# Ledger of designs, part 2: VHH binders against Low-salt glycan biosynthesis nucleotidyltransferase Agl11 (agl11)

Target 1, 357 residues: Low-salt glycan biosynthesis nucleotidyltransferase Agl11 (agl11), of Haloferax volcanii (d4gu70)
Amino acid sequence: MKGVLLSGGTGSRLRPITHTGPKQLVPVANKPVLEYAVEDLKEAGITEIGVILGHKGREEIQNLLGDGSDYGVEITYIVQGNPLGLAHAAGCAKDFVGDDDFVMYLGDNILKEGVVDLVESFESGDFGAGIALQEVENPQQFGIADVDDQGNVTQLIEKPDEPPTNLALIGMYVFSPAVFDAIEQLEPSWRGELEITDAIQSLLEDGYAIDSHVVEGWWKDTGKPEDILEANQLVLEDKSLKKRGTVSDDATVDGRIELAESATIEDGAVVRGPVSIADGAVIKSGTYVGPYTSVGPNSTLEGVHIENSVVIGESSINTSGRIVDSLLGKGANIGSADDFLPEGRRLVVGENSQLKL

## First folded at step 10 (VHH)

Design n4 (from m0 with S31D N58K)
Fold by OpenDDE, look of step 10:
Structure n4 (fold): chain B 357 residues (1-357), chain A 117 residues (1-117)
Amino acid sequence: as target 1 above (357 residues)
Amino acid sequence: QGQLVESGGGLVQPGGSLRLSCADAGFTFSDYAMAWYRQAPGKERELVARITSGGRTKYADFVKGRFTISRDNAKSTLYLQMNSLKPEDTAMYYCAARYIGTWTDYWGQGTRVTVSA
């Protein structure tokens, strides 16, 4: 079985963070979202991975993943042309996949349970596709599966106005090579995209059985800042956190803390977990780092009260203020304006920035 | 790199039949999804029929069972059997091939079908 990892999209909903990089590289608990997918695939025994590249962030993604050796996998890069939809992206992997079954993983998705169960279930039978389902409150925004009393998929509909169920397809699929034939027949949906949901429906119509799995754990699509923060919370809650860095004697550290080897918590700093602090990060005196905060590499925090936030990295935060529910882009520089006249905030705000003052 | 060459077009009376052929040269025919399109004067090009590499077929609504798309992979040839032709079927008919692995499209030069009394 092979893996097909989708790493396309503009990441427009994550702007301005994604102006400088692809959304798949945004960190959750100090790990790029894309790495979770690679790890999940590997965990399922999948070591041959095709990465579908979009227009955004090709070099950055390639720099991160390389040839896959750092991850114990073999990576092949496939360039998707125009973003014509998920089914199109899958189709681009035809040559890579060959006659093998494959897992398609949306690179901006994080799944708590990984894909082992999905893969094993698929392999235990004769299926055209395997899908993972989760109950959602807004089924109109997803591909939806209708299932019978026995749990068999009877219909799949992409973003129905009148959804038959609230069972949404999440961003992990298992496919037989038969999916390519289905894709060949697809027409753009009302949205103008080649929908993977339609491809699966096509398989169903052609008589293929669809293996469906209801996901019991949490799943996140990291398309919005809020999603990143929530994912960060969920991952930090579940993740085994190791303290390897330096904690000063007069620092207060409570709860679960992941502290990278070259990270430092200085005297007078207070850190309350779960928290992840990456390499080169320095938590200085007078700083409070509260639960569900990730501090990215080479970041310096001084005097700030920060909670439930993601500091991506290379950032300097020196303020007596409070920061909550925030996603701070790489290289963020936050200081105090207390000594400046006239009184007021001094802002350099990029395009599509969102501020709650 | 491939070429598609259509043939079989011509003048036919209403109710008549034509069989169009599209011959492939230069690519692995069996790996391609194939289709017939048509373009009438003053109209946009429209899909007539599609056949997957696996042999699954789909037809435009206006076909209504009158046309049959088929393929012979051994001969690297696509066919369109057109029966019960109508004047409104008058158009230039084009053969198209798509390989989804590279999402590359190939087009023929077309063959003209004229249905007239």
Scores: ipSAE 0.744, ipTM 0.897, lowest interface PAE 0.6, mean pLDDT 93
Fold by ESMFold2, fold request of step 13:
Structure n4 (fold): chain B 357 residues (1-357), chain A 117 residues (1-117)
Amino acid sequence: as target 1 above (357 residues)
Amino acid sequence: QGQLVESGGGLVQPGGSLRLSCADAGFTFSDYAMAWYRQAPGKERELVARITSGGRTKYADFVKGRFTISRDNAKSTLYLQMNSLKPEDTAMYYCAARYIGTWTDYWGQGTRVTVSA
C-alpha cells in the first residue's frame, strides 16, 4: 500500500500567514500540519509516500520532508501544477502508485485516530475505495455518505437539503487503482474542478463496493486561522508533552507543558499548560503563557500575557498587554509604544491582516 | 513517442456510414483515455465521443445514438463507427489520447469526412 499526500492549494484563507509559506507548513503544537499526516501514514505501515506539490511552497515542503528518511519513510515528489481539484491531484499520482492500493491524505487535515483502522477496514474486503467519515451536527454543510448495515457506501451527496445520515466525508480515502479509470471519465464541476466525490460515485455506478470507516475522536481541517487555533487546542489536550528544557528556580510552571531542550523559562515567568514551547524560545520575566498556547522556535516573550494563541516562530513580543485567540506569523515584532511621542499605536500591517485593537 | 494516425474518412452520401480508425505502434493504448474530436469549417474543435482506459464511454449530445466509439487494446486501435450521417457531420475528425498521470494530451493529424450528394 502506498500513500499519496496532497500539499497543494493557494491557502488564501490563511493569509497573511500563507504569504510566506504553504498552509500545510503552518505549525500546530509546534509541528507543521503536514508532518502529522506523514506520521499517520507511517503508523499505518505506509512507508512509500508520494507528495503532491502545487504552485506554492514546493521548496519549503521539500526542505521540511527531504527524502523522508527522518520520518522512516521514502518520499517521491509529484508536481500537480494548476489546482484543478482533488481528482486531478489523485490522477497525477498514477505512475507513482502503479498497481498498488493507496491512501489519499489531504495534507491540511489533522485527526486523533490516524488512518490505521481505515486501511485495515479497506483491506478486510474487496473494495474499489474506502472513505473516512465522521458524525457531524450540521450535515447540510458537508459531503454526506449513506451506508448500508454492512458499512458499504450506497450514495454520496454534496451538501444535501435532506441528509440521509449525519456521516460527513473527511479528507482521507483509500483507493484501488480502479479509481484512475473513474478519474479519466470525469467532467469538471461547476467550480471547474475534477471532484474526488464524483470519481467515487463513478465507482459505485460501475458496481464496485465502497467501504466506509467512521473515525473516532476529533478531526479538523486547517483552512482558516480559527481552524489552526482549534487544532492547536485539540492536539495540546491529547498529546503527551515532555519538559526537556530549562526552567529557572523562580519560574512557575503548572500543568502539562512541552519544553524543548534549548528552550528556557526564566525567573518571574508563569506558564500554565497545556503549552508547547519550541527550541530557542525564551519566556522572560513578567510573561504569562496560558493554556493552549504554542510558542514557536527562536521566539522571545517578555512582559506579555498570552493565551490560546500560536506564535509561529522567530518572533519578539515585548509588551505589557494581553494577546488572546491569536495567530502570529513568523518574525513578528510586537513591542510597546508607551514611551514614545506622540502617544498612540505604531503599526506596520500587511495585506490581509486582521486586527482587533 | 509514437504518432496517432487516423484513417477511414472520405466522401459519403447523407444517411450513409463510415468507420474511422486511429492507430499507433509507439505506445500502449491500454493506459490512455481516448477520444474523437471534430472540427467543421469555421468552427471550434468539439468532442464527439470518448472512451476511458477501462472502456467507459460518453458521447456528445448531438451524436448520441448515431456513433459508437470502441477500442481494441490488443491492436492499439481506436474506432468510431458513424451511422446515419448528415451534412452537418462534415468535418475533420481527430483522434486524441490523454494520460492522466501527466495530464498529457496527444493528437493525430485528422481524417476528413464529407457528407454530400
Scores: ipSAE 0.434, ipTM 0.781, lowest interface PAE 2.8, mean pLDDT 89
Fold by ESMFold2, fold request of step 13:
Structure n4 (fold): chain B 357 residues (1-357), chain A 117 residues (1-117)
Amino acid sequence: as target 1 above (357 residues)
Amino acid sequence: QGQLVESGGGLVQPGGSLRLSCADAGFTFSDYAMAWYRQAPGKERELVARITSGGRTKYADFVKGRFTISRDNAKSTLYLQMNSLKPEDTAMYYCAARYIGTWTDYWGQGTRVTVSA
């Protein structure tokens, strides 16, 4: 079994954060989203992974993942020439996949269950494809599966106007190599893209059995800032958190906290978990770090109250204000405007920033 | 790399039965999706039945219950049991194979089936 990991897309809905890097490298609980996918593949016994590189962030992704040895896997990088949809991206992996079955994993997705059960279900029979599904509230925005009482897929429809079910294909699939013939015969959809649901439907019509697996637990596509914040909450709630760094005698730590070895919580700071604080981060006096906050590497917080927020890293926050529900980009510098005249906020704000002041 | 060879065709009366076989020396069928196609004079080649490497079958609508596709991987042989034959079934019947993981079809030379009173 091989893995095919998609890291394409512009990430425009995560701007300005994605102006400096691909959306798949935005951290959730201080781990880049893409790493969750690599680890999920490894847990399913998949050690040969092809990473599909999109137009943006190619060097950053390669610098993060390297040759895969740090993760116990072997990574091959594959450049997608034209961004013509998910079926096109899968087709780019044909030579890498060869004669093997493979998991196709969308690199901006995170799910509690991982892919072990999806793979096991696929391998329990002779299937052309296996599809991960979840119930959704807005099925018109997804590829939708209709299934019988035995879990066999009977119909697939991309973004239907009148959906037959609310079972949406989420970003995990298992394919036999037969999918490549289906992709080669595919015509562009109404959107002008080669749709993965149409490729799977073609397999069904060619007489292949198509497995389905309804995923247990949460799933997130990390497409918007709110999705990152929610994914951060979900991961921090589920994960075993380890306190390894330094907590000063006059600091208060309540609840579960992940504190990296070189991270420090100094006298007069208050941290209430679940929280993740990465290497090189320093939580100084007067700071409150509340639940569902991730403080990225080499960040310094002093005097601030922060909760339900992600500080991506290398940031300096020294203000007495309160920050909530926020996603702060790498290298952010937030200080106090107290004692300056004229009174008012001093802002240097980049393109596509979103602020509520 | 070897060639698919069909056999078992012939002349049969309406309502009769034939069993077609397809074999190839030197190949192991277990990794192939297999199919039977037919071509009547002046018509395009059309699918009759298909069987996956794992044994799942699909039949053309005109077959409905009259034909059965099967495979014997130990003997590297594909079969088509044809019952209740009709004059409309008169055609050249071809065996086809596709090695899973490739996009190339292999074809046999065909065996003739004639259904005539």
Scores: ipSAE 0.000, ipTM 0.121, lowest interface PAE 19.1, mean pLDDT 84
Fold by OpenDDE, look of step 12:
Structure n4 (fold): chain B 357 residues (1-357), chain A 117 residues (1-117)
Amino acid sequence: as target 1 above (357 residues)
Amino acid sequence: QGQLVESGGGLVQPGGSLRLSCADAGFTFSDYAMAWYRQAPGKERELVARITSGGRTKYADFVKGRFTISRDNAKSTLYLQMNSLKPEDTAMYYCAARYIGTWTDYWGQGTRVTVSA
């Protein structure tokens, strides 16, 4: 079985963060989202991975993943010329996949349970496709599966106005090569996209059995800042956190903390986990780092109270203020206005920025 | 890039049969999904039948079992066997090729089918 990892998309909903890189490289608990996918595939025994590249962030993704050797996998890059939809992206992998079954993994998705069970279930039977489902509150935004009383898929509909169920397809699929024939017959949806949901529906119509599973663990599509933060919480809650860095004697550290080898918590700093602090990060005196905060590499925090936030990296935060529920882009510089008159916030705000003051 | 050349069209009586052929030049034929379209005078071009690179077929509703699309990859040729032809089947029939990677359609020049008593 092979892996097909989709790493396309503009990441428009994550702007301005994605102005400097693809959304798949946004870190969750100080790990790029894309790496979770690679690890999940490897865990399932999949070591041949085709990465479908869009127009954005090709070099960055290639720099991250390389040839796959760092991850114990073999990476082949495939360029999707036009973003014609997920089904088309999958179709681009036809030559790579050959006659093998394959897992299609959306690179902006994180799944707690990985894909092992999905893969094993698929391999245990004769299926055209395997899909993972999760109940959602907003089914109109997803591919939806209708199921019978026995849980068999009877219909798949992409973003229906009137969804028959609240069972949404999540971003992990297992396919037989038959899916390529289904894709070749697709027409663009009302959205103008070649929908993977329609491809699976086509398989179903052609008589293929669909292996479906309702996922009990958490799943996140990291398309929005809120999703990143929530994913960060979830991952930090579940992750084994290792403390390797330097903690000063007069620092207070409570709870679970991941501290990279070259990270430092200085005197007078307070850190309460779960927290992840990456290499080169410095937590200085007077700083409070609260639960569910990730501090990216080479970031310096001084005097700030920060909770439930993601500092992506290369950032300097020196303020007596409170930062909560925040996603801070790479190279963020936050200072104090305490000594400035008149009193007030001084802001340099980029395009598509979101601020809650 | 490639060229598609249709043949086999002509005049036939109602109830008659024709076999259309589409030969490719310059294609890796086996990699392409193929299709037959038709366009009657004053009407829009419509799909008649499609066959995937893997051989999966789909037909328009009006076909109703009368037509069979097939392909010979060794000969790089697409076929449309048309049986039980009706006057309403009168049209220019076009061969089309699509590659999944680029999703680009290539078209032939068409062959005319006329069904008339």
Scores: ipSAE 0.713, ipTM 0.884, lowest interface PAE 0.6, mean pLDDT 93

Design n4 (from m0 with S31D N58K)
Fold by ESMFold2, look of step 10:
Structure n4 (fold): chain B 357 residues (1-357), chain A 117 residues (1-117)
Amino acid sequence: as target 1 above (357 residues)
Amino acid sequence: QGQLVESGGGLVQPGGSLRLSCADAGFTFSDYAMAWYRQAPGKERELVARITSGGRTKYADFVKGRFTISRDNAKSTLYLQMNSLKPEDTAMYYCAARYIGTWTDYWGQGTRVTVSA
């Protein structure tokens, strides 16, 4: 079995963060989202992975993943070019996949369960495809699967007004090579894209059985800042966290923390886990770091109260203010304006920034 | 990167039949989706029929069971059997191949079909 890992897309909903890099490299608990996908594939025994590169961030993705040896896998890079839909991306993997079955994994998705059970379910029968599903509250907003009492998919419906189930498709699929014939027959949707759901529907119409697997535990599509923050919470709650760095005698640390070897919590700082503090980060006097905060590499925090937030890295935060529920981009510089006239906030804010002051 | 060569076009009376052939020169025919398109004077090129690498077929609505697309992978040849021909079938007929691994298309030069009394 092979893996096909999609790393395309514009990441427009994560702007301004994605102005400097692809959305799949935004960290969750100080690890890029894309890396969780590689680990999930490896856990399922998949060691040959084709990574589909889109318009943006090709060099950054290749620098992160290399040839895959750091992850115990072999990586082949495949350029899609123009983003013409998920079925188009899958087609680009045809030469890489050959005659093997493959997992298609959307690289901006993160989930607790991984894909082991999805793969095992697919392999337990003779299926053209298998799809991962999750129950959702608002099914009219999603692609929906209708399934029989044996778990076989009977129909796929995009954003139905009258949904037959609440089972939404999430970004993991298993395919036999038969999917390539289905992709060859597709016409672009009214949005001009080749839709993977149309390819699967074509397999159904041609008489293939389509497996389903309802995933256990949480799942996130990391499309918006809120999704990154929530994924950060979920991963920090589940992960084994290790304290390796320096905690000064007059610092207070409660709960579970990940403290990298070169990271420091100095006198007069308070940290309440779960948190992750990366290499080169320094938590200085007067700082409170509360639960579900990730402080990225080479960042310095002094005097600030911060909670439920992600500092991506290389940032300097020196203010007595409070920061909550926030995603701070690489190289952020936040300070006090108390000694300046006229009184007020001093802002240098880039395109597509979102602030609530 | 081969060339597709169509043959079998010509003049036929209404109700007659023609068999078009398209020979592949220079690529691995069995891995490609194949299609016939047509273009009448003053009109856009339109799909007539397609056949996938696995043999699945699709026909334009105007075909209405009159045409049959087929492929012989051993001979690297695509066929279009055209029966019950009508004057509105008069067009230049083009063979096309698509490889979805690179999303590249190849086109023949066309063969003319004229349906006239």
Scores: ipSAE 0.482, ipTM 0.800, lowest interface PAE 2.2, mean pLDDT 89
Fold by ESMFold2, look of step 12:
Structure n4 (fold): chain B 357 residues (1-357), chain A 117 residues (1-117)
Amino acid sequence: as target 1 above (357 residues)
Amino acid sequence: QGQLVESGGGLVQPGGSLRLSCADAGFTFSDYAMAWYRQAPGKERELVARITSGGRTKYADFVKGRFTISRDNAKSTLYLQMNSLKPEDTAMYYCAARYIGTWTDYWGQGTRVTVSA
């Protein structure tokens, strides 16, 4: 079984964060989202992975993942180019996949369960495809699957007015090579894309059984800043956290924390878990780091109270006050304006920034 | 590379039949989606029929059961059996192949079909 990992898209809803890199590389609990997908595939025994590159962020993704050896896998890069839809992306993997079954994993998705059970469910029968599903509260906003008593998919409906179930398609699929024949027959949708749901529906119409698997635990697509913050919270709650760095005698640490080997919590700092603090980060006096905060590599925090936030890395935060529910881009520099006249905030912000001051 | 060559066109009376072929003997078709297109003078090129690498077929509405697309992968040959031909079927007929692994398209030079008394 092979893996096909999709890393396309512009990430426009994550701007300005995505001006420095593709959305799949934004960290959750100090790990890029795309790495969770590689680990999930590896856990399912999948060691040959094709990474589909879009028109943006190709070099950054290749720099992160390399040839896959650091992850115990082998990575082949496949250029899709234009974002012509998920079925187009899957088709680009045909030569890589050959005659093997494969997992198609959307690289901006993250989930607790991983894909082991999805793969096992698919392998339990003779299926053309398998789809991952989750119960959702607002099924009218999703692609929805209807299933029989044996878990076979009977219908796929995009954003139905009267949904037959609350089972939404999420960004993980298993395909037999039969999907390539289905993709060949597709025509572009109303939005001009080749839709993977249309390919699966074509398999149903051709008489293939389509497996379903309802995933257990949380799932997030990481399309917006709020999604990153929510994914960060969920991962920190579940993750086994290890305190390996330095905690000074007069620092206070409560709860579970991840403290990387070269990270330091200095005298007069307070950290309340669950928190992740990456290599080279320094939490100085007067700083409070509260639950669900990730402090990225080589970041220095002094005097600030911060919680439920992600500091992506290489940042300097030296100011009083409270930062909450925030996503701070790489290299952020937040200082004090206390010694300046006239009094007031001094801001240098990028396009598409969202501030509530 | 991948040169498609159509044959079997010609002059036929209304109600008659023709069988078009498209081949390249140094080329395997088994992994390609194949199609026939046609273009009448002064009109845009239009799909006639397509057949996937797995053998699934689809026809334009104007075909109305008169044409049959088929493929012989052992001979690397695509066929279009055209029955009950009408004067409006007069066109240049083109063979096309698509490989979705690279989204690469190949076209033949066409074969002429003329339906008239």
Scores: ipSAE 0.478, ipTM 0.794, lowest interface PAE 2.1, mean pLDDT 89
Fold by OpenDDE, fold request of step 13:
Structure n4 (fold): chain B 357 residues (1-357), chain A 117 residues (1-117)
Amino acid sequence: as target 1 above (357 residues)
Amino acid sequence: QGQLVESGGGLVQPGGSLRLSCADAGFTFSDYAMAWYRQAPGKERELVARITSGGRTKYADFVKGRFTISRDNAKSTLYLQMNSLKPEDTAMYYCAARYIGTWTDYWGQGTRVTVSA
């Protein structure tokens, strides 16, 4: 079985962060979102991975993943010409996949359970496709699966106005090579895209069995800043956190803290977990780092109260203010700010931004 | 670069039949999805029928069982059997090929079908 990792899209909903980089490289708990996918595929025994590249961030993605050797996998890069939908992207992988079954993984998704169970279930039977489902509050925004009393898929509909269920397809799929034949038949949807949901529906119509599972763990599509923050919270809650860096004697550290080897918590600083602090990061005196905060590499925090935030990296925060629910782009420089009610500043700051609030 | 060449068009009376052919040269025919399109004067080009590399077929609503698309991979040839032709079927008919692996498309120059009493 092979892996097809989709790493396209404009990331428009994550602007201004994505002005200077792809959304798949935004870190969650100080790990790029895309790395979670690679790790999940590897865990499932998939070591041949095709990465579908869009127009945005090709070089950055290639620099991160390289040839895959750092991850114990083999990576082949495939350029998608135009973003014409998920099924279009899948089609681009036809030559790479050949006659093999493959997992398609959306690179902007994070899954608690990974894909091992989905893959094993698919392999245990004769299926055209395997899908994972989750109940959602807004089914109109997703591909939806209708199921019978036994849980068998009877219909798949992309973003229906009147959804038959609240079971949404999440961003991981298992496909047989038959999906390519289905893709060949697709017409653009009302959105102008070739929909993967329609491809799966086509398989169903052609008599293929669809393996479906309702996922037990959490799933996040990291399309918006809020999604990144929530994902960061969820990952930090579940992650094994190790303290390797330097903590000064007069620092206060409570809860679970991941502290990278070259990270430093100085005297008079307070850190309350769960938090992740990356290499080269410095937490200076007078600083409070609260729960569900990730501090990216080579960042310096001084005097600030920060919680439930993601500092991507290479940032300087020197203020007596409060920062909450914020996604701070790489190279951000934040100065002193006046009080804001409720207490705290909520920021989405692009790369190399300088703010005084 | 691949080339598609249509043939079989002509003048036929209403109710008559034609068999269009599309011959391939220069690409691996069996790997391509194939289709017939038509364009009538003053109208937009429209899909008539599709056949996947696996042999699955789809027809436009106006076909209503009158046309049959088929392919012979050994001969690298696409066919459109057209029965019960109507004046409304008068158009230039085009053969198209698509390989989704690279999303490469090929088009023929077309063959004219005229249905007239």
Scores: ipSAE 0.802, ipTM 0.920, lowest interface PAE 0.5, mean pLDDT 94
Fold by OpenDDE, fold request of step 13:
Structure n4 (fold): chain B 357 residues (1-357), chain A 117 residues (1-117)
Amino acid sequence: as target 1 above (357 residues)
Amino acid sequence: QGQLVESGGGLVQPGGSLRLSCADAGFTFSDYAMAWYRQAPGKERELVARITSGGRTKYADFVKGRFTISRDNAKSTLYLQMNSLKPEDTAMYYCAARYIGTWTDYWGQGTRVTVSA
C-alpha cells in the first residue's frame, strides 16, 4: 500500500499567515501539520509516499520533507498543475500508485487515532474504497455519506443543500486502483471541481463496496485560524510532554510542559501547562505562559500574559498586555493594547508583522 | 506526442448506419480514457460517448441506444457504431483521449458525418 499526501491549496482562509508559506507547514504544538500526516502513514506501515504539490509552498514543503529519509519513508513529489479538486489531485498520482492500493491523506488534516484502523479495516475485506466519517454541525460544507440501518454506505453527496445525514467524510481515504477509472468519468461539480466524493459515489454505483469507519477520536481540518488553535489544544492535551530545557530557580512551572533542549524559562517567569516551548525560545521575567500555548522556535516573550495561543516562531513579544486565542505568524513583533472578556487581545498576525498593543 | 486519426465518416440516408474508427499513435492507448465528440455547424462541441480505460461507457442523452462506443486495445483503435442515424446527427465527429496521470488530452482532426435524404 502506498500513500498519497495532498499538499496543495492556497490557504486563503489562513491569511495573512499563508502569504509567505503553505498552510500545511503551520505548526500545531510546534510540529508542522504535514508531519502528522507522514507519521500517521508510517504508523500504518506505509513508507512509499507521493506528495501532491500545488502552486503554493512547493519549495518549503520539499525542504521540510526532503526525500523522506528523516521520517523513515520514501517520498516522491508530484506537481498538480491546476487546483481542479481533490479527485483531480488523486488522478495526478496514477503513475505513482500504479496497481497498488493507497491511502489518500489531506495534508491539512489532523486525526487523533491516525489511519491504522482505517487501513486494517480496508484490508480485511474486498472494497473499492474506505472512508472515515465524523458527525459535523454543518454538513452542507462537507462530503456527506448516507448510511443504512447496518451502517452501509448507500450514497455519497458533495456539499448537499439538504444533507441526508450529518456524517461527513474527513480527509483520509483508502482507495483501490479502481478509483482512477471512476475519476476518468468525473465531470466538474457546480463548484467547477472534480470531487473525490463523486469518485467514491461512482465506485458505489459500479458495485464496489465502500468500507466506512466512524472516527471515535477528534479530527481537525486546519483551514482556519480557529481550527489551528483548537488542534493545538487537542494535541497538547494528548501529547507526551518532556522538559529538556533550562528552568531558572526563581521561575514557576506548573502542569505539563514540553521544553525543548535550547529553550529557557528565566527567573520571575510563570508557565502553566499544557504548554509547548520550542528550541531557542526564551520566556523572560514577568511573563505568564498559560495553558494550550505553543511558543515557536527562537521566540522571546517578555512581560506578556499569553494563553491559548500559537506563536509560530522567530517572534518577539514585549508587552504588559494579555494575548489570548491568537495565532501569531513567524517573525512577529508585538508591543502593548486595551479590554475583551476574557481580558486580552485576539490576534491573527502574519509573518514578520509588527504590532503595538 | 500522441496522434489520433478518425475515419469512417460519410454521407448516409436517414436510418442508415456508419462505423467510425479512431486510430492512435504515439501513446499507450490502453491507459487512456477515450471519447467521441461532435460539433454541428453553429453549435458547440458536445460529448457523444465515453469509454474509460477500464471499459466503462457513458452516452449522451440524445444517443438513446443508437450508438455504441468500443475499444480494441490490441489494435489501439476506438470505434463508434452509429445506427438509426438522423439528420440532426450531422456533424464533425472528433475522437479524444485523456490520460489522468498527467491530465493530458489528445484530439483528432475529425471525420464528417452527413445524414441526408
Scores: ipSAE 0.803, ipTM 0.921, lowest interface PAE 0.5, mean pLDDT 94

